# VH-VL binders against ABC transporter G family member 3 (ABCG3), part 11

Target 1, 243 residues: ABC transporter G family member 3 (ABCG3), of Arabidopsis thaliana (Mouse-ear cress) (q9zuu9r114to356)
Amino acid sequence: IAWKDLTVTMKGKRKYSDKVVKSSNGYAFPGTMTVIMGPAKSGKSTLLRALAGRLPPSAKMYGEVFVNGSKSHMPYGSYGFVERETQLIGSLTVREFLYYSALLQLPGFLFQKRSVVEDAIQAMSLSDYANKLIGGHCYMKGLRSGERRRVSIARELVMRPHILFIDEPLYHLDSVSALLMMVTLKKLASMGCTLVFTIYQSSTEVFGLFDRICLLSNGNTLFFGETLACLQHFSNAGFPCPI

## First folded at step 4 (VH-VL)

Design c23 (framework fv_necitumumab)
Fold by ESMFold2-Fast, scan of step 4:
Structure c23 (fold): chain C 243 residues (1-243), chain A 123 residues (1-123), chain B 107 residues (1-107)
Amino acid sequence: as target 1 above (243 residues)
Amino acid sequence: QVQLQESGPGLVKPSQTLSLTCTVSGGSISSGDYYWSWIRQPPGKGLEWIGYIYYSGDTDYNPSLKSRVTMSVDTSKNQFSLKVNSVTAADTAVYYCARGTYDFWSGDSFDYWGQGTLVTVSS
Amino acid sequence: EIVMTQSPATLSLSPGERATLSCRASQSVSSYLAWYQQKPGQAPRLLIYDASNRATGIPARFSGSGSGTDFTLTISSLEPEDFAVYYCQQYSNWPLTFGGGTKAEIK
């Protein structure tokens, strides 16, 4: 996937059209992790949704998005998208929840759907949690935030998407859980999935795992390119890379 | 109570097509809650799954049978059928029809079976 | 395809004894495993599904256990009618596959 001069305006809190992404240019390659990074209100979530074809009706998008070198209209749901907050069913086990997702989304027989579910469990390192209740109710013990986040990503994986967009995969994770999540996503990318996700801030260790970075501030692109080139760019300018 | 009954010729000549029908009673084949299967058992041997059919006509077959198998469904007669092309002595077996459920825990285990019909491939 | 291996091939016991039958999968099938009983001249009968859940009408003396690749069917006290061939079946992956069977016979 590539995009050129992508601009997004949204209806603001005061009923104005706010330009939230300004002339963004970029690309993501199959099998790589491309990260959109920036502070709150930098436009990173809006850019992610624009690329995934999931902007609200109140938004206007200008510019071009290309898939396989062709100017493409991306239909709703043609790519996998993981929200920052995902509603899970706490009375179900992880395996049951993913199987339920597969039943609703995939054609075919039950054994085919079980295979896809087991693949998703394996891909997100959920084997030890597969038979645990998801939980989340006051009186029901269940999964912690790191495991819940991996379940939400696994839910999208049952459709075997070629491109997966994730809105803040590290949201509310401690440093150890965040590193495990990034290692898991890097493994997933190595299996041929194109990953594009947003992140607020990262440690130097986590930053080093990214293939490409799009650094945003107030809708403006400060940098787009390979992660190593970002470090070199700021080093050559006499500044440390803003992590 | 649901019952399944196999019917068809007990003798088939080599190279011909084996054709069997399963009649379902006590329940509707048009339910989205079920899949319908054929399973065979050569004399003195174990069980081999042949294929599935859904009431929509969607099918899936065991790859070991190399596309010699076709299943079809007739919802008006509450029946589903099996055809095996180019039969040999290796296709001699008791043929069972069976029901699988669209239930997470028991799905693709077979809760109801026909009595079985012996098909002998002989000249 | 997942290969299911049952052992022993034949189990010789007396009525009243405990029977334990083993089923091993060539790769993990999680808990998606069923057990069937087949008496001579009859269709198989579902005993256990999801590794440990008894099917409707199955006596309490039958129990299943295990997960992943290693599964056991236990009959706590053999009745004369329990002498039959037992098959395990995985339904985790396509195509569906059965074990070779264990014949429980009177000693």
Scores: ipSAE 0.006, ipTM 0.503, lowest interface PAE 10.3, mean pLDDT 82

Design c24 (framework fv_necitumumab)
Fold by ESMFold2-Fast, scan of step 4:
Structure c24 (fold): chain C 243 residues (1-243), chain A 122 residues (1-122), chain B 107 residues (1-107)
Amino acid sequence: as target 1 above (243 residues)
Amino acid sequence: QVQLQESGPGLVKPSQTLSLTCTVSGGSISSGGYYWSWIRQPPGKGLEWIGYIYYSGSTDYNPSLKSRVTMSVDTSKNQFSLKVNSVTAADTAVYYCARVYDFWSGYAFDIWGQGTLVTVSS
Amino acid sequence: EIVMTQSPATLSLSPGERATLSCRASQSVSSYLAWYQQKPGQAPRLLIYDASNRATGIPARFSGSGSGTDFTLTISSLEPEDFAVYYCQQYYSWPLTFGGGTKAEIK
């Protein structure tokens, strides 16, 4: 996936049109992790939604998005989108929840859907939690935030998407859970999935796992390129990398 | 400890209906997550799955037998039953009732009855 | 329907020997495969489910392996009580189908 001169405008309070993303250019390669990074209100979630075709009706988009060199033709099942906060069913086990999701989303025979559920469980390192209640709702104890986040991503994996957009995969995770999440996503990318996700802040260890960075501030792109090139760019300008 | 026990006639005439009952003890047939099955084995031959039933009455049958087979459940008696219509000598077999181990992880049969031999003969 | 083929039909072994039993499916059954043991005059007993998971109470000498179309049941060291008929069963697709069985006999 690539984009050129991508601009997104939203209806504002006193102005009818606020530019949230300003002339963004970028690309994400198959099998890599591309991160959109920036502070709150930098436009990173809006850019992610624009790339995934999930902007609200009040938004207007200018510019172009390409998939495999073709404008706006996404094959069935070729992309997934994971919200920052996903609704989970606490009374179901992890396996039951994923199987239910597969029944609603996958074409084909019932028994084939079981194998894709097991593959998703394995891919997201959830094997030890497969028969555990998701919980965490109405005074129920269950999975911790790190496991819940991986279940949310596993739900989209049952469609076996070629491109996966994730809105803040590290949201509300402690440092150990965040590192496990990033290692898990890195392994998923190595198996051929194209990952594009947003991050508010990262540790040095996590930063080093990214293949490409799109750094946003107030809708403007400060940098787009390889992680090493980002470090060299700011170093050559006489400043440390701002992450 | 959950146990299953088959009961029914050991001899059935050709063209008649074979009727068997399985009694569940040590646990409730209405326990969620378990399916209850019938499997048969002709003398000296292998195993053939007949069908299964959930305590709600939902059933699935082997297509080779579907036109002749009916299963039913009686939750008040903790029993489930099998009827095979228009029997022939080919229906002579040991009939087992069994419990499905885990619906979500598979259709393996973890508990079996002792089996009851049914001979179809005039 | 998926046809399950077991080989060999008969194994003649002595106590203490390793037994290897094969089960082949006519099409992929992923890991949805179970193994059963049946002694004369008795009901089958579940040994292995999901290709490699040992059922409750089954001795550690029994192990299962394989995926897709080729599966193996291994008994690391035969005990006298292990001489029986063994069946594999797929639950990937309807109808549920069993193999023809492998008989383990004392040599």
Scores: ipSAE 0.000, ipTM 0.396, lowest interface PAE 15.5, mean pLDDT 79

Design c25 (from c12, 18 letters changed; framework fv_necitumumab)
Fold by ESMFold2-Fast, scan of step 4:
Structure c25 (fold): chain C 243 residues (1-243), chain A 124 residues (1-124), chain B 107 residues (1-107)
Amino acid sequence: as target 1 above (243 residues)
Amino acid sequence: QVQLQESGPGLVKPSQTLSLTCTVSGGSISSGDYYWSWIRQPPGKGLEWIGYIYHSGDTDYNPSLKSRVTMSVDTSKNQFSLKVNSVTAADTAVYYCARDSYDFWSGPKYFDYWGQGTLVTVSS
Amino acid sequence: EIVMTQSPATLSLSPGERATLSCRASQSVSSYLAWYQQKPGQAPRLLIYDASNRATGIPARFSGSGSGTDFTLTISSLEPEDFAVYYCQQRDNFPLTFGGGTKAEIK
């Protein structure tokens, strides 16, 4: 996936529209983790949605997005998008929820529906939780936040997307759960998936796992490139990398 | 390096069961990277995908043939097989076995290695 | 199932000429399309996968393009060994389906 001169405006009052993302350029390769990071109001979620073709009707996009050398053409099920907050069905087990979600998201026949669900469970390190209730009942213990977040990502994996867009995969996770999540995503990338996700901020340890960084501030790109190049860029300017 | 070879009877009577075997050499059928398929081609016509099998025994079949088709795998012999029940003249075709690249993320991809094909004629 | 339609059914050309073969899907198959070459008495040979990627060992004169429902296989300069039947195949939806084929023959 690659994008060029990508600008996104949100409808403003009267004839004026606010530019939320300003002339963004970038790319992401199969088997790698590309992260869009920046503070609140930086435009990172808007850029992620623009790349995934999931902007609201009120948004207007300029510039180009290329997939496999062609202007945007995503096969059904070839990409997944994980919202920052995902609705889960607490009365279902992890396996049941993923099976049900596969049925809802894929209108046609799925070759290896059973195998795909088991693969998703394995890929997200959920094997020990497969038969556990997601949210539990009033008096039953359910999954913890980190496990619930992995289930939300696993839901998209049952469609076997080539590109996976995740909005804030570390949202509402403690430091230990966040590190486990990042290690899990790194393994997913190594299996051939193109991962593109947003992060508000990261630790040095987590930052080291990224292949590419798109650093945004108020819609502007402060840096785009390899993680090591980001460190050198800011070091050469006399400042530490802002991550 | 990888070679696939079909084997089975060249003539089957109507209403009988057609049974074919594909022997894989130069590579392991137990590799998790591949699915194994059967494809047929009636004389003078195009190609029709029949079904696939994974080394675990997991299968899926073309809906047009699902009620009559069974595939099996024998990892110890590095072989996989096809059975088509209740054959008719419409089942007369060259039958090919083929390797189908697979990974968790991409699913089935394309047929990169094919057997030479075996002609099966359904005739009384 | 997705129906794949190839045109023309027969393409009559001389060696050295450019061949353009078309494949149309009844609904979008994105870029999940492959092209195969089949000579009489032989198994099909993979030429192009994912619409535009040349398979290992395939000469540079073969190229694929297109996305969605309309795809093209181009042979920039026909060699004698290129006269064969060509099939397209989609892998986007179950079941896997093939086109009816285009026969490239010498004029």
Scores: ipSAE 0.000, ipTM 0.429, lowest interface PAE 13.3, mean pLDDT 80

Design c26 (framework fv_necitumumab)
Fold by ESMFold2-Fast, scan of step 4:
Parts: sequence; structure tokens; C-alpha cells
Structure c26 (fold): chain C 243 residues (1-243), chain A 125 residues (1-125), chain B 107 residues (1-107)
Amino acid sequence: as target 1 above (243 residues)
Amino acid sequence: QVQLQESGPGLVKPSQTLSLTCTVSGGSISSRDYYWSWIRQPPGKGLEWIGYIYYSGSTDYNPSLKSRVTMSVDTSKNQFSLKVNSVTAADTAVYYCARAPYDFWSGYPDAFDIWGQGTLVTVSS
Amino acid sequence: EIVMTQSPATLSLSPGERATLSCRASQSVSSYLAWYQQKPGQAPRLLIYDASNRATGIPARFSGSGSGTDFTLTISSLEPEDFAVYYCQQYNSYPLTFGGGTKAEIK
């Protein structure tokens, strides 16, 4: 996926509009992790949604998004999109929740749907949690935040998307859980999935796992390119790379 | 008309856990459009943000307090709660609950448009 | 974290006068800045959001301006009810931070 001169304007909640993303240029290759980084309100989530074709009707997008070299609109379901805040069904087990998603969204025989669910469970390292209640209700044992995040990603993996957009995959995770999540996502990418996701900030260990970085501040791109090139860019400018 | 009301103990002993609850009336806490927050104000001092919670149970905490605070939501009672562990005299403050409109597409909450009346918590023996 | 600095700490004026309150951020907060009014014994009340938009029910005498790091709250003609403490708050990045407050006192 690639984008050129991408500008997004949005009407705010109170009848005004602002440029949220300003002339963004970038790309993500199959099998790699491309990360959009920046502080709150930098335009990260808006850029991610623009790339995924999930902007509200009130938003205007200028510039172009290309998939496989073609200017294209991706039909719903051809990509996965994981919200930062995901609603899960607490009364279901992990396996039941994923199977329910497969039953509603996939054609084919029951054994094929079970296979896809088991693959998603394995891919997100959820095997030990497959029969546990998701929880979140005050009367039920529930999954911890890290496992809940993995379940939300696994739900999108059931559709076997070629491109997976994730809004803040490390949200609410401690340093160790965040590193484990990134290792899991790196393995997903290596199996042919194109990953594009947003991060507020990262540790040095996590930063080293990214293939490409897009740094945003107030809608403006401070840098786009390979991780090592980002470090060199800011070093040459007399500043350390922002974290 | 949406209203927020804090409740909890007025006095907590040092090293114990402070527990506060905010009851939402006139609107649903299960709304996609809002984040819910706790803010505190020590006597004679300014405002300090403690954390956010979304109806999904997702939280963000002020790093200065993250190791000691936990927020939770109870949609059946239309309430959200705050727990502060290992309290000291520095935790003496008026505690406010507040609502922030949420822009789902940007993924970030806005300014606090509705506040509870506040509840004074004194940490003393 | 972003540090918000308000000046002056105390502003002594008479009813009918114009009040100008300053808020400065240690780094850019774009337009994601709010102003709150707090009277003794009461919760803060939202006056201005997104730097310049008046909240519902807020009188026209209140106006906000600025972007980036430098913001101003202006009260065009002080009413007796306007003598209170005013706080600015940024919501551009976490953690959310408030200014130290400006107390508007009757002269």
C-alpha cells in the first residue's frame, strides 16, 4: 500500500473543520511492519483510517492511496482493522467468540471455519486462553488487558486479511507484554501480512522491531522511511530520534 | 440532563486503599461517545488528572500515579470507580469525576464538559 | 509531560474592566486547549474548548484565542460573578495537564 499527498480534513463535533493530516506520503510493503508514531492528536488514527478507507462521510480526503500499484477503493472485509477500543462479548469464551465471528463472516463448511479459528488462536498465542471466558462483567473471571488485545486482533485474523491496520496494538500493555505483542506481530508480518499500525511512543527494544516509521506531529510528517534512516535523519539534524 | 455524583469515604488511613465511585444519571455510561475521568485537587492547589476509562474497560493513567491507581466501570449500575493504593497525606484532595467527549475517528478524548460536584478525601490517622 | 504555565497568578480588577489571562505550553498543543472557571467550593466549569470555541451556555464576553504554545482567555467586561479561579488545560498529549491557575479578584 502506498499514499501520495494525502490530506484529510474533518468536521469537528461542533460544526468546524480542520486539516488533521497534511500532505502525507508513504508506503508499506507486504510482509513488513510500518508504524505511524506521534503524540496524541497528531493525526495518527486519522491517517490509519484514511489508508483503510474508514473515514466518516463528513471527512474529505485529498491525494491518492494505491494498493498493488492501482488507485483503489478496498471493499469492506478485504483488510482487517482493529480499533483502539474493541467491544468483546464477555459471556463467551475466546474460542466461542472467534467462532461466532467466523460463522457470521465466512462462507464454507464448519470444519473450514473451525480451522480458521484455531489458526487465529495459534497466531496470537491464545492457546492457553482459548477456553477461558473473555469476561469484563463484574461477576465473571476475565482476561487481562494483554489477552483481550490479542483476542481483538485474532478476530480480524479470522478473515485472513492481506493488510491489517491496528490502532495502538500496545495500548494498555506493560513493557514485557508490549515486546511480546510486537514479536507476535512481527511473525504475522513474516507470513505475508502487511501490518500498518499506530503507536504513541515505544521502548528502544520495540523500536528496533519496526521496518518503517512515519513520524507525525500536528498532522505534519516529520519523517518517513526505514527505522535506521530515521535515527540517521534526526542525528544529522542535531536531535535524537523522537520516542 | 446528565449529572455525575462522587461517593466514597471522607477519611482514609495512610497506607490503605482509597475507593471512590462516580454515578452517572441522565445518560448511559455505555456510550461510545464519551470517556470518563477522575481529576483531583489538593487543598489550595491546582488540578491533577488521574486517568480515563472508556465503557469497554480500556484505561489510561497519569504516569505519576499509574503504579497506584486502578479504574473500573460497572455498566449495570451506570458507575465507574477509582482505587488508589498505599495512600499518603499527599493524596488528600477533592476528587472529581468528569466526562470528556470522544472523537471515535481520531481516537482521543476532548475537554471535560461535565463535572461531578467533588468529594473531599482526607488521608489522616 | 507538557507543562502549562498561567500568568498572572492573581489579577486584581474592578467590575466592567477587561481581563486578559495567559496560558503557555512547554511544547505545542495545537488548538487542543480548554479553559475552566472554578468558584470557591464548586467544581470547575468548562468555558472554552479547542482554544476559541465557547461551551454551551457561556456568555459572549468570554473569548479564547491562540494556538501552538501561547493562549489567551479574554473577558471583555467583568461581571461580579466572573471573579473566580481560571485554569487552562491541554488535551493534545498524555498525560493531560492543567495550568496552575489565575485568580481573578475584585479590586
Scores: ipSAE 0.000, ipTM 0.548, lowest interface PAE 12.3, mean pLDDT 82

Design c27 (framework fv_necitumumab)
Fold by ESMFold2-Fast, scan of step 4:
Structure c27 (fold): chain C 243 residues (1-243), chain A 126 residues (1-126), chain B 107 residues (1-107)
Amino acid sequence: as target 1 above (243 residues)
Amino acid sequence: QVQLQESGPGLVKPSQTLSLTCTVSGGSISSGDYYWSWIRQPPGKGLEWIGYIYYSGSTDYNPSLKSRVTMSVDTSKNQFSLKVNSVTAADTAVYYCAREKSYDFWSGYSPYFDYWGQGTLVTVSS
Amino acid sequence: EIVMTQSPATLSLSPGERATLSCRASQSVSSYLAWYQQKPGQAPRLLIYDASNRATGIPARFSGSGSGTDFTLTISSLEPEDFAVYYCQQYDSWPYTFGGGTKAEIK
């Protein structure tokens, strides 16, 4: 996926529309992890939603988006999109939840749907948790935040998307869970998936796992390119990388 | 009601390491909605942001201090800490810990300091 | 880094008067600006965030305005407890930076 001069405006409390994302240029490729990073109000979630075709009616998008070599004003194709907060069914086990998701979304025979569910469980490193209750605030024993986040991603993997957009995959995760999540996503990308996701900030260990970075501040792109080039760019300018 | 309380030595000798701890009560440090910051104020001067830490361990530091500063978090004790290496007289200040709200366009939280500790004076002197 | 400049450095007024404090950013910070009040021997207290929103528990006499590079904190009628040092802070980008402060003192 590639985008050129992508501008997103939101009509909020202000009398006139404000530009939330300003003339963004970038691309993401199969087999890679492209991260959109920036401080609060940088426009990273808005950019992610614009690329995924999931902007609210109050938003307008300008510029060009290209998918698989085809020019589009808006991507109409079905992509996997994982919200920062995903509703899970706490009374179901991980396997049951994914299986019901497959029953609702996929055509085909029951044995094929079981196979897809098992593939998703394996891809997200959930094998040890497959028969555990998802749980929730009312259940004292259930999945922890890291496992719940991986279940949310596994739910989208059941549809076998080629492009997966994830809004804040590390949100609410402790450092160990965050690193495991990133290693899992890196492996998923290496299997041919195009991953694009947002992160407010990251540790040095996590940052090193990214292939490309789009660094935003107040809607403006400070940098877009390979992760090591980002560090060199800010080092050469005499400033540390803001991440 | 959320409260933050600094603790550490009042006097540190030049070239030593300054170590401070902030204890959070009335709220959990293990929340994705907040970052936790250290801010200092030399006597009679203004405020200088030192750095922040997220409960995941992710940090960012003021570039002016990055080579000498490390922060850590202990979610089991609901605490976060600051270490400043190789201190000099210029590090003499009142040190505050503070809670910082996180904001993404869709979340509605804004990154400002809504709760502050009372501050602890650290004097660097022989 | 974004440099925050506050003026005047000292503001001498009598109780009951209107106080107007200015804060200027070296580059646009949109509305990502907060104001803090600090009394001697105390921690700073949040007054205003996002340039114009009053924090919980802050009296109605405090108001903030501005966007971009120019911001103002207004105290409509000074009370004795309002004589303090006021700081502005931008959070548009890292590192977060504070102004040098404006001291409001009794005439």
Scores: ipSAE 0.000, ipTM 0.401, lowest interface PAE 18.5, mean pLDDT 78

Design c28 (framework fv_necitumumab)
Fold by ESMFold2-Fast, scan of step 4:
Structure c28 (fold): chain C 243 residues (1-243), chain A 123 residues (1-123), chain B 107 residues (1-107)
Amino acid sequence: as target 1 above (243 residues)
Amino acid sequence: QVQLQESGPGLVKPSQTLSLTCTVSGGSISSGDYYWSWIRQPPGKGLEWIGYIYWSGSTDYNPSLKSRVTMSVDTSKNQFSLKVNSVTAADTAVYYCARHDYDFWSGYHFDYWGQGTLVTVSS
Amino acid sequence: EIVMTQSPATLSLSPGERATLSCRASQSVSSYLAWYQQKPGQAPRLLIYDASNRATGIPARFSGSGSGTDFTLTISSLEPEDFAVYYCQQRYNFPLTFGGGTKAEIK
């Protein structure tokens, strides 16, 4: 995926709309993790939704988004989108939840639907949790926050997307769970999935896993490029690259 | 009509760095449709996947070799390369470069291979 | 890593006979298995991908079957050019792994 001069406006009190994202340019390659970073109200969630075609009706988008053509062997949709908070069914096991998600979304034979569920479980490192109840509904005990987040991502993987947009994958995770999540996503990207996600801030260890970053502040792009190039860019200007 | 051709030294001394290059013809590395891998085969033994590279420079390596392996790509020459550090006799093998579709769900099987180049590690 | 085990190590047959080669994964690889043929002094050649799909230009006598942990490559009637080493490969998880190979040799 690539975008050029992408601008997003929201209705304001004045006749002119307020620009939330201003002339963003960027790209994400298969097999890589591209991260949109910035503080609250920087426009990172809005940019992510614009790329995924999920802007609210009150928003207007200008510029272009390019998604490479689908290959002939690609069976289902082109992308998945994972919200910061996802509704799960607590009375189902992980495998059951993913299987029912597949039944609702996919055409084709039961054999194929079973294989995509097992693929999603494996891709998100959920094998040890596959037969556990998701829980949480009616206050029953079940999966922890990190495991629930991986289930949310696995649900989208059932559709076999080539591009996966994730809004705040590390939201409310402790440092150990966050690192495991990033290692899992890095492995998924290494298998060819294109990952684009938003992060408020990251540790130095997590920052090193990113392939590309888009740094946003008040809708403006401060930097876009390779993660190591960001360090060089700000160092050459006499400032460190934010982590 | 896509062809891959390996090139590099036939003999490398222990503890030195092994460097190999794969030249692609009949197709462009920069097209973005394929990943490019190195696979090795010790004499009389099976195949071992070393790692892949995408035209953008993105790589992933077999964990068993990750500490010693680096891949790079030169899109202007339509080439990609492999470096293996601190070689030992165990690194003696025929080294192949190979192509696979980038598609996560249906790729990662190797449709075109180079002819292979034998690298011997000895004093 | 997923360990791929092929059996038998050596298969001795005559031209015209049917060959069946087995590949077992240490854990389920769904249908994400490929088969390759390698002749002495040559690179491997893709025969089958995703367990049962023949690659372009591969003769109909080659067929693949199986899912999960157990896979079979079948050659319905061996031709002289089919005597080679055959490898299976899983693409279900990284690192990509190959079986130890089955050598099909003439009696």
Scores: ipSAE 0.006, ipTM 0.477, lowest interface PAE 11.7, mean pLDDT 80

Design c29 (from c12, 15 letters changed; framework fv_necitumumab)
Fold by ESMFold2-Fast, scan of step 4:
Formats: C-alpha cells, structure tokens, sequence
Structure c29 (fold): chain C 243 residues (1-243), chain A 124 residues (1-124), chain B 107 residues (1-107)
C-alpha cells in the first residue's frame, strides 16, 4: 500500500471543516510493520481509517491511496481493521468465538472454516488459550487484557486479509504485555502480512521492532521513513527522535 | 539450499527417554513462514506425525503421543529437539525432522524439506 | 482424527503406462491434501499440495485432482524412477494424518 498528498477534513465544532490530516505521504510493504505514532489528537487514528476506507460519512478525503496486487493468492480478498476496543463474547471459548465469527463471515465448506480458525489461533500465539473461556463479565474470570487483544486481532485474521490495520494494539496493556504483543505482531508480519497500526508512544525495545514510522503532530507529518532513518533525521535537525 | 540433519543414540532401552536433535543449515529457524516437525515411520509401516514447534516455542503434538512428547527449539544453534518418554518397542521407527512451509494467506501447508531420517531401535 | 485410506495397496504397471492412485478421507478435508513420494531408504519427497498444485521441480506427468473426501494422484506415463511408495496427507485438521501408502511396482 502507498498514499500521496492524503488530506482528511472533518466538520469542526463550528460549521467549518478542520484539516485533521494534512498532506500525508507514505507506504507500507508486505512482511513489514509500519507504525503511525503521535500524541492524542495528532490525527493518527484518522489517517489509519482513511487508509482502510473507514472514515465517517462527515469526513472528506483528498489525495490518492494505491494498493498493489500481491503475488500471494488471496481467497477472501479483504482488508482487516481492528478497533481499539473490540466486543468479545465472554461465555465462549477462544476457539468457539473464532469459529462462530468464521461461520458468520466466510462462504464455503465447513472444514475450510475450521482450518482458518486453527491458522488464526497459531498466528496469534493463542494455542494455550484456545479452550479457555474468554470471560470478562463482572462475575466471570477469563482471559487477561493481552490475550483478549490477541483474540480481537485473530478474529480479523479469519478473513485472511493481506493488509491489517490495527488501531492502538497496545491500548490498556502493561509494558510486559505490550512487548509480547509486538513480538506477536512481528511474527505475523514475517508471515507476509502488511501491518499498519497506531501507537501513542513506545519503549526503546518496542521502537526497535518497527520497520517504518510515520510521526504525526496536529495533523502534520514530522517524519516518514525507516525506523533507523528517523534517528538520523532528528539528529540532523538538532533534536533526538521522539520515542 | 536448506538441509536438515537428525542426530541421536540409535538404540534406546525400554522405559527410557528417547532424545533426538535436528540441525538446520542453509536457512534460519527464526522465521514466521515455517513450522518444524517430527515424523516417524516404523519399519515396513506408514508415516506418523509427532508434532511441530514454531521458533517462538509454541508447540502442538499428536494427541496419541502428547503425554510422552516434548519439543524444544534453540534458535542460537539453529536446532530443534524431540524427547519421547517411557519408550516401548512400538516406538522403534525411522525418525525424520522436517520443515513445514506455512502460507497463512492461502492456508497451504506442506513438508518441503526433510532430514535423511535416523533409525531408533527400542530394545534391551 | 481424520483417517486417510489409500487404494490400491499395490499397483503393478509397466513403464509408459498411466497410473491412478486413490486417497479417501473419513471426512471432508476441502482441498487441504498433499502427496509424497518415498523410495527405499530415502525420506519422503513432496509432489503435490492443495490437492492439485505441483511442488517446485516436480515433472508435469504428475497431477492431482479431487476435493472433499476423494482424491486422485495421476502419473500420465510412468518412468522407471516413478516406481516408489506414494502417501497422501491431510492438513485440514490436527493431528496431520497420512494414508497407508500405495506401492507402485514394475509388472
């Protein structure tokens, strides 16, 4: 995927349009992690939604988004998008939840759906949790936040999307769970997925896992490029690269 | 040019633990596109899948052997290993290590590279 | 587990003849079926995956067909090096399971 001069306007609190994302340029490749990073209200979620075709009706988008054909066969032909907060069904096991999702969303034979569920479980490192109840009700103990987040991503993987957009995969995760999540996403990218996701900020260890970074502030792109180049860019400008 | 090579004792007494190691060369074990499996073949019989391991340490085992089998991976040595506990004469077989190529996007899976196999005889 | 049944157990043919090998699954495996060739003293060699896709380096005389529960491996014209044991394997569900094998031997 690539985008050029992508601008997104939203209706402000008054009856005028505010530019939320201003002339963004970038790209993401199969097998890599491209991260959109910035503080609250930087436009990172809006840019992510624009790339995924999920802007609200009130938004206007200008510029171009290009998606190249992949050499990989794609039986389900869709992009995946994982919301920052996902509804899970606590009374179901992980396997049951994913199977139910596959049954509702995928056409075809029953056994094709079973294979896709097992693939998603393996891709997200959920094998040890596959038969556990998801839980999360006030009186029902279940999966922890890190496992629940991986289940929400696994649900989208059932559709076998070549490009996966994730809105804040580290949302509400402690530092240990966040690192494990990033290791899992790096594994998923190495399987050929094009990953594009947003984060507020990261540790030095997590930052080192990214292939490319897009730094946003108030809709403006401070930097776009490879993670190593980000350090050089800000050093040349006389400032350290923001974490 | 990926090559896999099994190594182990060849002869194991009943009730002991069988330990085998597979050394991978010409390619890295630390890749999300591959699972690493053990498959055995008793003399004159067919093939039986034992289990697989991912470079992260995630494993899945054949339920018929799950209580007796453990796999481990050592990414620094580019090796993965199999342990079979409480062996009997029924565990006498040629043991193969193999690379399973996994294409998440199509669901295709296949064993594309195999070791030459090592004969393990369980006898007193 | 899914039980894979191959027939015939032994197939006696002459070089140049067409060979047809059958594999049947106890329940549907969609197209998630692979074929392997094994010669005495050697490891199995991948021939076909996804029921009909030839692996790299496999001659065009080998072809696979079928879906669901019934699968066929066809060798259009047997070469001397094709006399071996052939195994089908499903990868729709864990555990992976193999057929009992079909031995192709010279008549």
Amino acid sequence: as target 1 above (243 residues)
Amino acid sequence: QVQLQESGPGLVKPSQTLSLTCTVSGGSISSGRYYWSWIRQPPGKGLEWIGYIYYSGDTDYNPSLKSRVTMSVDTSKNQFSLKVNSVTAADTAVYYCTRETYDFWTGYRYFDYWGQGTLVTVSS
Amino acid sequence: EIVMTQSPATLSLSPGERATLSCRASQSVSSYLAWYQQKPGQAPRLLIYDASNRATGIPARFSGSGSGTDFTLTISSLEPEDFAVYYCQQYDNLPYTFGGGTKAEIK
Scores: ipSAE 0.013, ipTM 0.545, lowest interface PAE 8.2, mean pLDDT 82

